VHH binders against q8kes1. Designs and how they scored, part 22

Target 1, 126 residues: q8kes1
Amino acid sequence: MNLKVKGARDVFEYMKGRIPDETKEHLFVLFLSTKNQILRHETITIGTLTASLIHPREIFKAAIRESAHSIILVHNHPSGDVQPSNADKQVTSILKKAGDLLQIELLDHVIVGNNDWFSFRDHALL
Below, E stands for the ipSAE of ESMFold2; O stands for the ipSAE of OpenDDE; V2 stands for 0.75 times the mean of E and O plus 0.25 times the DockQ between their complexes.

## First folded at step 15 (VHH; framework vhh_8emy_2)

Design i2 (at its last look DockQ between E and O 0.94; V2 from the best seeds 0.87)
Fold by OpenDDE, look of step 15:
Structure i2 (fold): chain B 126 residues (1-126), chain A 119 residues (1-119)
Amino acid sequence: as target 1 above (126 residues)
Amino acid sequence: QVQLQESGGGLVQPGSSLRLSCAASGFTFSDYHMHWVRQAPGKGPEWVSSINPSGSYTYYATSVKGRFSISRDNPSKTLYLQMNSLRPEDSAVYYCAKEWEYDSRTYSRGQGTQVTVSS
C-alpha cells in the first residue's frame, strides 16, 4: 500500500534520505491519489530553482501519466534555510494556476532543509 | 487523538495586550510546526503566525508583524501568542493549529478562544 501523507510533516519525513545530493537543490514532484497516497515521486530538476527552468507542461504531463489526482512540489535548500525565495513563490503561483486549469491540484509546496521544513499551505501562501 | 485547547482570550481595549495559550496533547508536539489562525465573523480563516519545532524560526502575517510574538514550550506541550498593541481588526476567534491537513483541507485546530478588541 502506498504511503499516505496527511500534512507537510509527512512530506518532510518522506523526503528524508531520498535527496541524492543535499549539496544541490533538487526539485521533486509527488504524485498523489484521491486519498493523498503517494503514487510516485519524480525529480524534475537539479540545480538552482528558477521559474524559467520549470515548465508546467512537463510537470503535469508526468502527473497525467501517473493518473495523479493532485501533486506536491518539494525542493531542498542546501543552505538548510527553509525560507521561500521569490523564485519559489513564482514557480508555485504558475503551477497553481496550471493545476487549477487542468484540475490536478497543486496541493502543497514543501521546502526541506536541515531538520526543518516550510509548507506553503501551512503559511497561507497556497 | 489530537487535542488542542486554546485559552486567554477576552474583551480588551485598543492598545492593550493579551497572551493566548494552547495546550496540546495526543501527538508528538515537539515534532510539529505550530500555528495560530483566526477567524472573524463573516470572514474566512486567516493565518496569523507559525513556529517551527525547535522554535528557532517564527513567521507572522503582515498584519500582525511587530505586534504579535509566537513561542512554544515543548516540555509542557504549550503554544503561546503574545499580542501587543491590539486593534479592533484583531477581533476574532483565535485557534491553535497543528498543521494544514490535506484530507480536511483546513487547519487541525482547537475550539478557539474569542478575542474582542473594542473601546
Scores: ipSAE 0.909, ipTM 0.945, lowest interface PAE 0.5, mean pLDDT 95
Fold by ESMFold2, look of step 15:
Structure i2 (fold): chain B 126 residues (1-126), chain A 119 residues (1-119)
Amino acid sequence: as target 1 above (126 residues)
Amino acid sequence: QVQLQESGGGLVQPGSSLRLSCAASGFTFSDYHMHWVRQAPGKGPEWVSSINPSGSYTYYATSVKGRFSISRDNPSKTLYLQMNSLRPEDSAVYYCAKEWEYDSRTYSRGQGTQVTVSS
């Protein structure tokens, strides 16, 4: 009975009530089945996102353990401004490259706020 | 089923303006970001502009900032793109899109409307 995500709005809806402290920035990864069902999610970092906090080996080790076909990155901006930062773009680029090599696709990166979201795929940043 | 119908394209000279429209049905229009995407012959798709569900935030590709204006009318389920100061490099088929679909790995979009800017 895992939730299927068809697009970024479904990811935004999934994250409602799943961010422990909305006043802090969190980065999550969603592990997806071949049918784009969320197997589970995992918190990667809490606090201001920088590329130095991202460890592709640990993320993809978890993805392999979960037998994930693909992953989605999600992170929240407490400010409510969902436009991606340069750090967001850098993290996305690193993980896209790693996923391409491992054939565990980074399907999207979705930034969430209170009543809005931003999809990297929708904006051709991915 | 999702239905998107673009209109308002044409053949115009550089410096002209055009207003594109997109009629939407088969989904809750006010629940989604809406997007304009364009594709020139032999090129990949290029994201142009986006607008959030309420219309309070708009986003533009650097190539069109200051020249194009996206808007929406949720009661009529209509998306617009006002295109000013058109250039030959704006020539493309313009598509209205609901979102990038994870299953198909492409935009959920209409059939498009041709914009040709040429002397």
Scores: ipSAE 0.783, ipTM 0.893, lowest interface PAE 0.6, mean pLDDT 91
ESMFold2 (binder alone), look of step 15: mean pLDDT 86; pTM 0.871

Design i3 (at its last fold request DockQ between E and O 0.95; V2 from the best seeds 0.88)
Fold by ESMFold2, look of step 15:
Structure i3 (fold): chain B 126 residues (1-126), chain A 119 residues (1-119)
Amino acid sequence: as target 1 above (126 residues)
Amino acid sequence: QVQLQESGGGLVQPGSSLRLSCAASGFTFSDYHMHWVRQAPGKGPEWVSSINPSGSHTYYATSVKGRFSISRDNPSKTLYLQMNSLRPEDSAVYYCAKEWEYDSYTYSRGQGTQVTVSS
């Protein structure tokens, strides 16, 4: 069976060994089943995260193709500091709005770093 | 099974201090972020503060920054909230929480401890 995520720590554990080059910022999306099992993940961007590089149409097209019930965003900070930037918050807001419209919920955004993570949901940012 | 037990609440006057404690069991305490959330009567839950597994990073809601201090002691599996300069608007049930659970759409939390700040 596919890996079930119960909370943000499970997302952090899933991403271990799945970031090709940790010296670069990557943004991923996880596509989830109705039982919060990870169907697969996909790299959205590599490099400095900006809202102008995010294309909700392409992300949600992939989510529909995967038959995803919901999604989780994940990205790494190469510095190891997991504090969300303003760009991180803006990207999250855009995808939250798109997901609400399409009824494919954005469950969380998890920033991963050096043996640590930050969950938007845990900190009431989502 | 996860067990979280809060203590240290009480009835105090404005400007007072209180120290909340939370005893954790049934999970590996040092593997998780820990959180304080509060809920006033008739209101929804409000996130108050968080601390990462090692204790190296702390986070605060704007309403409590500079007055509250979160800490943890991983050997004793205990989470703390030092609450200084208490105000009537801080009155609530305070819960410690392990994490937001995606399946239930809620924090995994204890039964809470009542903090009442009034003249």
Scores: ipSAE 0.828, ipTM 0.905, lowest interface PAE 0.7, mean pLDDT 92
Fold by OpenDDE, fold request of step 20:
Structure i3 (fold): chain B 126 residues (1-126), chain A 119 residues (1-119)
Amino acid sequence: as target 1 above (126 residues)
Amino acid sequence: QVQLQESGGGLVQPGSSLRLSCAASGFTFSDYHMHWVRQAPGKGPEWVSSINPSGSHTYYATSVKGRFSISRDNPSKTLYLQMNSLRPEDSAVYYCAKEWEYDSYTYSRGQGTQVTVSS
């Protein structure tokens, strides 16, 4: 049975031990069912999130492939500081719009750091 | 079940201060970010402030930054919102909220406490 995520904390817990190299920034996508069960997660990019915007094509190509009802973006900050950067916000905004258009909702964007997280939903950024 | 009970609201004059409290139960308080959300008549909910589990990081809406201060006491499972330099536009029902829930598309929140700022 797939794990259900109820909120950002569950996402944070899910990501524990799943980041291959915490010294590098990884962008993950969680693919969710209609019941917010994690169908699968995929690493989209490593070390490039802050340098350039992630193209929605890459995210939603995967989402479509997985027949995801919705997705959650997750990325770690190697610094441990979970404060969203402007790049994070821009990516989120773009993907939100793309998700809305494709009717694959960007449910949340969770930044993971040192024993802490930041949810865009929790902080009214999404 | 999650229970959040706000208190400390009232009618005050502009420029005054209020301190809101929220008693939490039914979940591991110290494991969650906590939030204050407010809703004024005729308006949708507005995020006000958040605090991480340890209290080491706080977040504020632009409209309240510099005036409001969020804090928490994990042992007593209490969330606080110190509101200084209150303005009429701060008038709203203030809700203590747990994390945004993916199923309900809203914060798990209490019944709220009314804050009215008026001359």
Scores: ipSAE 0.907, ipTM 0.949, lowest interface PAE 0.5, mean pLDDT 95
ESMFold2 (binder alone), look of step 15: mean pLDDT 86; pTM 0.881
OpenDDE, look of step 15: ipSAE 0.906; ipTM 0.948
ESMFold2, look of step 16: ipSAE 0.808; ipTM 0.896
ESMFold2 (binder alone), look of step 16: mean pLDDT 87; pTM 0.883
OpenDDE, look of step 16: ipSAE 0.904; ipTM 0.947
ESMFold2, look of step 19: ipSAE 0.818; ipTM 0.901
ESMFold2 (binder alone), look of step 19: mean pLDDT 87; pTM 0.884
OpenDDE, look of step 19: ipSAE 0.902; ipTM 0.946
ESMFold2, fold request of step 20: ipSAE 0.816, 0.817, 0.810; ipTM 0.899, 0.899, 0.895
ESMFold2 (binder alone), fold request of step 20: mean pLDDT 85, 85, 86; pTM 0.868, 0.870, 0.870
OpenDDE, fold request of step 20: ipSAE 0.905, 0.906; ipTM 0.947, 0.948

Design i4 (at its last look DockQ between E and O 0.95; V2 from the best seeds 0.00; counts 0 for: grease 24.4 > 24.2)
Fold by OpenDDE, look of step 15:
Structure i4 (fold): chain B 126 residues (1-126), chain A 119 residues (1-119)
Amino acid sequence: as target 1 above (126 residues)
Amino acid sequence: QVQLQESGGGLVQPGSSLRLSCAASGFTFSDYHMHWVRQAPGKGPEWVSSINPSGSYTYYATSVKGRFSISRDNPSKTLYLQMNSLRPEDSAVYYCAKEWEYDSWTYSRGQGTQVTVSS
């Protein structure tokens, strides 16, 4: 059975040990079932997160391929600081809109840092 | 079973202070971010403040920044919200929350405590 995520902490726990290089910023997408089980995760990009590097068509193409009910965006901050940047917020906004149109919910965006995380959903940014 | 019990609410005058408490049980308190959310009559839930597991980071809604202070005591599994310079618009039921739950599509929260700010 696939792992179920109930909230951002579960996402944080899931990501432990799954980031290939903690010194680089990785953007991941978790594809979820209707029961919030992780179907798969994919690495979208490695490097500095910018809105220009994130294409909704690629993310949601993958989401559709995986028959995902919803998705969670995850990226790590090599600095360990989990505070969202303006770029993080912009990417989240774009993907939220795209998800709404496609009826594949952007369930959350979780920033992973040094023994801490930040959930956009928890903090009313999503 | 997750249990959250808020206390400390009441009727106060504008400019006054109030300290809310939340007693948590049924989960590993120190492993979770904790949150305060509030809901006024006729309005949807509003996020107020959050604190990370260690307490090293705190977050606040713009409407309460500089006036409210969130803190936690992990050994006693207690969350606090110090509310200073209270305003009428702060009137709401205040809820302690463990996290935004993906299944229920809402904060896992207690029964809440009423805060009324009125002259």
Scores: ipSAE 0.894, ipTM 0.944, lowest interface PAE 0.5, mean pLDDT 95
Fold by ESMFold2, look of step 15:
Structure i4 (fold): chain B 126 residues (1-126), chain A 119 residues (1-119)
Amino acid sequence: as target 1 above (126 residues)
Amino acid sequence: QVQLQESGGGLVQPGSSLRLSCAASGFTFSDYHMHWVRQAPGKGPEWVSSINPSGSYTYYATSVKGRFSISRDNPSKTLYLQMNSLRPEDSAVYYCAKEWEYDSWTYSRGQGTQVTVSS
């Protein structure tokens, strides 16, 4: 996949057909090149998202292995409501801080639903 | 070829209302979230409000919630911001924006319209 992401809509379009079971909550990480091309994505968790399930060391170890210069978080809300939860905000904060220390930028966190998305970056939550 | 043209700014007294408009072209307007951002002199840009493609969800910064109302008309490709109970701290250039661009690390936006609230 050589898709370049310019903004959050491109992330939403990329995820179409890539969520194995849309009735379950999934968290993904997208690994990006210096030119914001998607190198690949990886499933981090399946099931209700909580901050205690997120292990920054494993995400950033994978980012380094992929030679990623930046990452994007993506998750789906099975309800279709894309408004961020407190857990979504907590996970974002943890990974933002880790990425800042490692200088692997968290470009965005995009929540996807059926025909809508929510970008943390667009809404100044990141 | 994204074109965004803001209008409706002006010089008003505290407590006044203004309605900002943004004419959009060069992209499929109904496919995108739309945003208002503002920039006061000597400050960085401040996100104000957003609306999803269908118009079913609206979002507001805490500083404007309850006073400002965002809306869109997809057939006419027009974004609006109704600003009520204006305060001197709302004085800024207001920009219409399509989305945050990862490459440029900023919003894709128009030229802006000046809003000045002073007695």
Scores: ipSAE 0.794, ipTM 0.891, lowest interface PAE 0.8, mean pLDDT 92
ESMFold2 (binder alone), look of step 15: mean pLDDT 86; pTM 0.879

Design i5 (at its last look DockQ between E and O 0.95; V2 from the best seeds 0.88)
Fold by ESMFold2, look of step 15:
Structure i5 (fold): chain B 126 residues (1-126), chain A 119 residues (1-119)
Amino acid sequence: as target 1 above (126 residues)
Amino acid sequence: QVQLQESGGGLVQPGSSLRLSCAASGFTFSEYHMHWVRQAPGKGPEWVSSINPSGSYTYYATSVKGRFSISRDNPSKTLYLQMNSLRPEDSAVYYCAKEWEYDSHTYSRGQGTQVTVSS
């Protein structure tokens, strides 16, 4: 059954047990239905995240293939500190612009750590 | 049902301090980030401050940093905003919020408390 996400805490809870190697930084995308149900998630990168590693066409190609209405970005900080880096902000900005053009909304970017998360939307960064 | 009740607003002079409170019920308060959001007449909502579940991290909008202080008391399910050095620009309805709701594209918030800073 597809899980519905109402807000960032639900995204954090969904990701528990779904990060293959928590010692490495992973970037995921969640593809959402019109009812904000998670259709599936996909790993985009593994390893240190930089803005140069993002390719909007890869992400939105997958979103179109899944018939996603919207997407959520998730990544983990292995340190457990969920404060967004400048790279995190740059990645978010690029994908926000691409999503606006394609009318596939970037609903949120959620950084996850041990027992905490940070939502870009909750903190008015998105 | 999630319920958030703000209190502590009023009419004060510039330079004054004011302490807002928010009583929360209907959810596990200690497991959520909590937020203050304000809205002045004719303007859109403005995020003011946030605090993580344990209270160990606090976040502030640039416009209030150094003047406002957010805190929480998880046993009493209460969120606070200490507002110092108030200015006319701080006049707004202040809302306590649980989180941004993806379905509604807005914060889940209470009815608010009016803060008016004027001579």
Scores: ipSAE 0.814, ipTM 0.905, lowest interface PAE 0.7, mean pLDDT 92
Fold by OpenDDE, look of step 15:
Structure i5 (fold): chain B 126 residues (1-126), chain A 119 residues (1-119)
Amino acid sequence: as target 1 above (126 residues)
Amino acid sequence: QVQLQESGGGLVQPGSSLRLSCAASGFTFSEYHMHWVRQAPGKGPEWVSSINPSGSYTYYATSVKGRFSISRDNPSKTLYLQMNSLRPEDSAVYYCAKEWEYDSHTYSRGQGTQVTVSS
């Protein structure tokens, strides 16, 4: 049975040990069922996160392929600081809009760092 | 079962201070971010403040920055919100929350405590 995520803490726990190189910024997408079970995750990009590197069509192509009900964005900060950047907010905004149009909800965006995380949902940024 | 019980609300004058408390049980308090949210009549829930598990990071809504202070005591499983320089627009029911829940699309929160700021 697939792992269910109830909130951002569960996402953080899921990501433990799943980041190949914590010295580099990784962007992941979790694909979720209607019951918020993780169907799978996919690495979208490795390196500095910028809005130009993230294309909604690629993310949601994968989401549709996986028959995802919703998605969660996850990326790590090599610095360990989980504060969202302007780029993080921009990417989130773009994908939120795309998700709304496609009716595949961007459920959350979680930043993971050194023994801490930041949820866009928890902080009313999504 | 997760339980959150807020206390410390009341009727106060503008410019006054109030300290809210939240008693948590039914989960590993020290491993979760904790949040305060508020809801005024006729308005939707508004995020107010958050604190990470260790307490090393705190977050505030723009409307309360510099006036409110969030803190926690993990051994006693208690969350606090110190509210200074209160304004009428701060009037709301204040809720302690564990997290934004993916299933319910809302904060897992207690019953709330009423804060009314009025002359």
Scores: ipSAE 0.906, ipTM 0.946, lowest interface PAE 0.5, mean pLDDT 95
ESMFold2 (binder alone), look of step 15: mean pLDDT 85; pTM 0.866

## First folded at step 16 (VHH; framework vhh_8emy_2)

Design o1 (at its last fold request DockQ between E and O 0.95; V2 from the best seeds 0.89)
Fold by ESMFold2, look of step 19:
Structure o1 (fold): chain B 126 residues (1-126), chain A 119 residues (1-119)
Amino acid sequence: as target 1 above (126 residues)
Amino acid sequence: QVQLQESGGGLVQPGSSLRLSCAASGFTFSDYHMHWVRQAPGKGPEWVSSINPSGSHTYYATSVKGRFSISRDNPSKTLYLQMNSLRPEDSAVYYCAKEWEYDSGTYSRGQGTQVTVSS
């Protein structure tokens, strides 16, 4: 049975031990079922996040192949500070617009750090 | 079961202060971000403020920054909102919230406390 996420804390807990090199920034996508179970996750980028590195067609191609109902973005900050950057907001905006058009909702963006997280959805940034 | 009980609302004049409290039970309070959300009649919910589990980071909507202060006391499982320099547009039902629930598409919240700022 796939792990169900009820809210952003569950996403944070899922990512523990799943970030290959915590000294580098990673952006992941979680593909979710209609019951908000994680089907799988996929690394989108490694390195400093910029909006120019985001290719929505590749993300949503994968989401369609997984039969995902919705997606969640997860991004780690190696510093441990989980406050969203302008780049984080730009990436979120791009993927929200693409998801709205394709009807594969971007449900949240969760930034993870040392024993803390930040949810875009919880803070009305999404 | 998650239970959140807000208190401290009332009818006040513009420029007044109020302190809201929220008693939490049915979950490990210190494990979660906590939030204040408000809703005026005929409007959708509006996020107001958040605080991380340890209380080391606080977040505010632009409309309340500099006037409102969120805090928590983890031993007593209590969330607070100090509201200063209240304005008529702050009038709303104020809810404390545990987290956005992906299944329901809304916050886990209490029944709320009414804040009315009259001229």
Scores: ipSAE 0.835, ipTM 0.908, lowest interface PAE 0.5, mean pLDDT 92
Fold by OpenDDE, look of step 17:
Structure o1 (fold): chain B 126 residues (1-126), chain A 119 residues (1-119)
Amino acid sequence: as target 1 above (126 residues)
Amino acid sequence: QVQLQESGGGLVQPGSSLRLSCAASGFTFSDYHMHWVRQAPGKGPEWVSSINPSGSHTYYATSVKGRFSISRDNPSKTLYLQMNSLRPEDSAVYYCAKEWEYDSGTYSRGQGTQVTVSS
């Protein structure tokens, strides 16, 4: 049975050991079922997270392919600091709008750092 | 069973201070971020402040930044909110919350404590 995520801490726990190179930023997408079970995760990009590098079409192409009910964005900060940047906020806003249009909800965006995380949902940014 | 119990609310005058407490049980307190949210009459829930598991990082809504201070004591499983320079617009029920729950679409929170700021 697929792992169920109840909140951002579960996402953080899931990502432990799943980042190939923690010295680089990785953007992941978790594809979720209607029961918030992780169907699969996919690496979208490796490198600095910028709006120009994140294409909604690529993320939601994958979401549709996986028949995802909703998605969670996850990316790591190599610095260990989990504070969201303006770029992070912009990307989240764009993907939220795209998700709403496609009826594939962006459920959360979780930033992972050194033994810590930041959830956009928990902090009312999503 | 997760339990969160808020206390410390009351009626105070503008400019005064108040300290809220939250007693947590039924989960590993030190493993979770903790949050304060508030809800005023006729308004939706408003995020107020958060603190990471170790207490090394704190977060505040723009409306309370510089006036409120969140802290935690992991051994006693207690969350605090020091509220200074209180304003009438701070009046609300204040809730202690463990996290945003994906299934329910809301914070896992306690029963709340009433804070009323009035002259």
Scores: ipSAE 0.907, ipTM 0.948, lowest interface PAE 0.5, mean pLDDT 95
ESMFold2, look of step 16: ipSAE 0.832; ipTM 0.909
ESMFold2 (binder alone), look of step 16: mean pLDDT 85; pTM 0.856
OpenDDE, look of step 16: ipSAE 0.901; ipTM 0.944
ESMFold2, look of step 17: ipSAE 0.817; ipTM 0.905
ESMFold2 (binder alone), look of step 17: mean pLDDT 85; pTM 0.855
ESMFold2 (binder alone), look of step 19: mean pLDDT 85; pTM 0.857
OpenDDE, look of step 19: ipSAE 0.906; ipTM 0.947
ESMFold2, fold request of step 20: ipSAE 0.821, 0.827, 0.818; ipTM 0.902, 0.906, 0.900
ESMFold2 (binder alone), fold request of step 20: mean pLDDT 84, 84, 84; pTM 0.854, 0.853, 0.855
OpenDDE, fold request of step 20: ipSAE 0.906, 0.906, 0.907; ipTM 0.946, 0.947, 0.948

Design o2 (at its last look DockQ between E and O 0.96; V2 from the best seeds 0.88)
Fold by OpenDDE, look of step 16:
Structure o2 (fold): chain B 126 residues (1-126), chain A 119 residues (1-119)
Amino acid sequence: as target 1 above (126 residues)
Amino acid sequence: QVQLQESGGGLVQPGSSLRLSCAASGFTFSDYHMHWVRQAPGKGPEWVSSINPSGSNTYYATSVKGRFSISRDNPSKTLYLQMNSLRPEDSAVYYCAKEWEYDSYTYSRGQGTQVTVSS
């Protein structure tokens, strides 16, 4: 059975060992079932996260393909600092709006760093 | 089950200080981010502050930044909120909260403690 995530900590734990190169910023999307089980995760981009690199149509095309009920955005900070940047907030806002329109909820955005994480949900940013 | 018990609230004058405490049990306290949220009458819940598991990172709402300080003691499973320079608009029920839960779409929180700031 697929792993269930109950909160951001579970997302953080899931991502341990799944980032190919922690010296580079990776953007991932977790596709979730109605029971918040991880159906699959996909690497969206590798490199510095900018709004221009995020294509909502590709993310949600994949979400639809996977029959995802919701998605969680995840990216790592090679610096280890999990503080969200303005770019992170912009990407989150864009995907939130797209998800709302498609009724595939952006459930959370989790930043993974050195032995720490940041959840947009936890901090009232989503 | 998760249990959170807030204490330390009360009636105080503007400019005064309060220190809230939260006793946690029923989960591995040191593994989770902890939060303070508050709710005033007629208003929705408002996030106030957060702290990461180790305590090395703290976060504050703009409205309380510079006045409030969050801290934790993992061995005793206790969360704290030092509130200085209190204002009438800080009046609310203050809740200690575990991380936002994906199933319930809310924080796992205690019963809260009333803070009233009034001259």
Scores: ipSAE 0.906, ipTM 0.949, lowest interface PAE 0.5, mean pLDDT 95
Fold by ESMFold2, look of step 16:
Structure o2 (fold): chain B 126 residues (1-126), chain A 119 residues (1-119)
Amino acid sequence: as target 1 above (126 residues)
Amino acid sequence: QVQLQESGGGLVQPGSSLRLSCAASGFTFSDYHMHWVRQAPGKGPEWVSSINPSGSNTYYATSVKGRFSISRDNPSKTLYLQMNSLRPEDSAVYYCAKEWEYDSYTYSRGQGTQVTVSS
């Protein structure tokens, strides 16, 4: 059955064992139900994150197909440093605006490291 | 049940220091980031500071960076905020918080402790 996420720690725990190559940066999207259950996740990019590689139309097309109520972004920093980069903030801003228009909320963006995470929502960056 | 109890607030003059404490129970304290959030009268909540589970990473709002210091003691399940060089604009109810809860769309927080900085 689908895992319910109550907060960013649950997102971090979900991602354990689900990142194919932790030496590479991955960006994922989690599609959530109205009850904050993870319907599925999808890999968006592999490699250094840049805002120019993010296409909101493809992400939200998938979200609509999944009947997602909301989405969460997740990406890993292979370095273990979970502080958000400027690119992380730019991507988050773009997807927040698109989600607000479509009423499919970007609920959080969680950066994961080896034994730590950073939540945009927890730090008032969303 | 998550329980968070803040203490250490008071009425002080500008330039003073205060140390806030938060006693935590009802969850595995060492597994979570902890946060300080404040709310001034008539305003929405403002995030102030955060600390990761081990205490190795700390984060501060720009308005308090260099003046406030967050720390934690995991054996005693206690979160702290050292507040130096206090200003009148720091006056607020200060809340100890566990993570943002997606279902309730807000922080899990305690009852708060009042900090008033006034001449």
Scores: ipSAE 0.811, ipTM 0.899, lowest interface PAE 0.6, mean pLDDT 91
ESMFold2 (binder alone), look of step 16: mean pLDDT 86; pTM 0.871

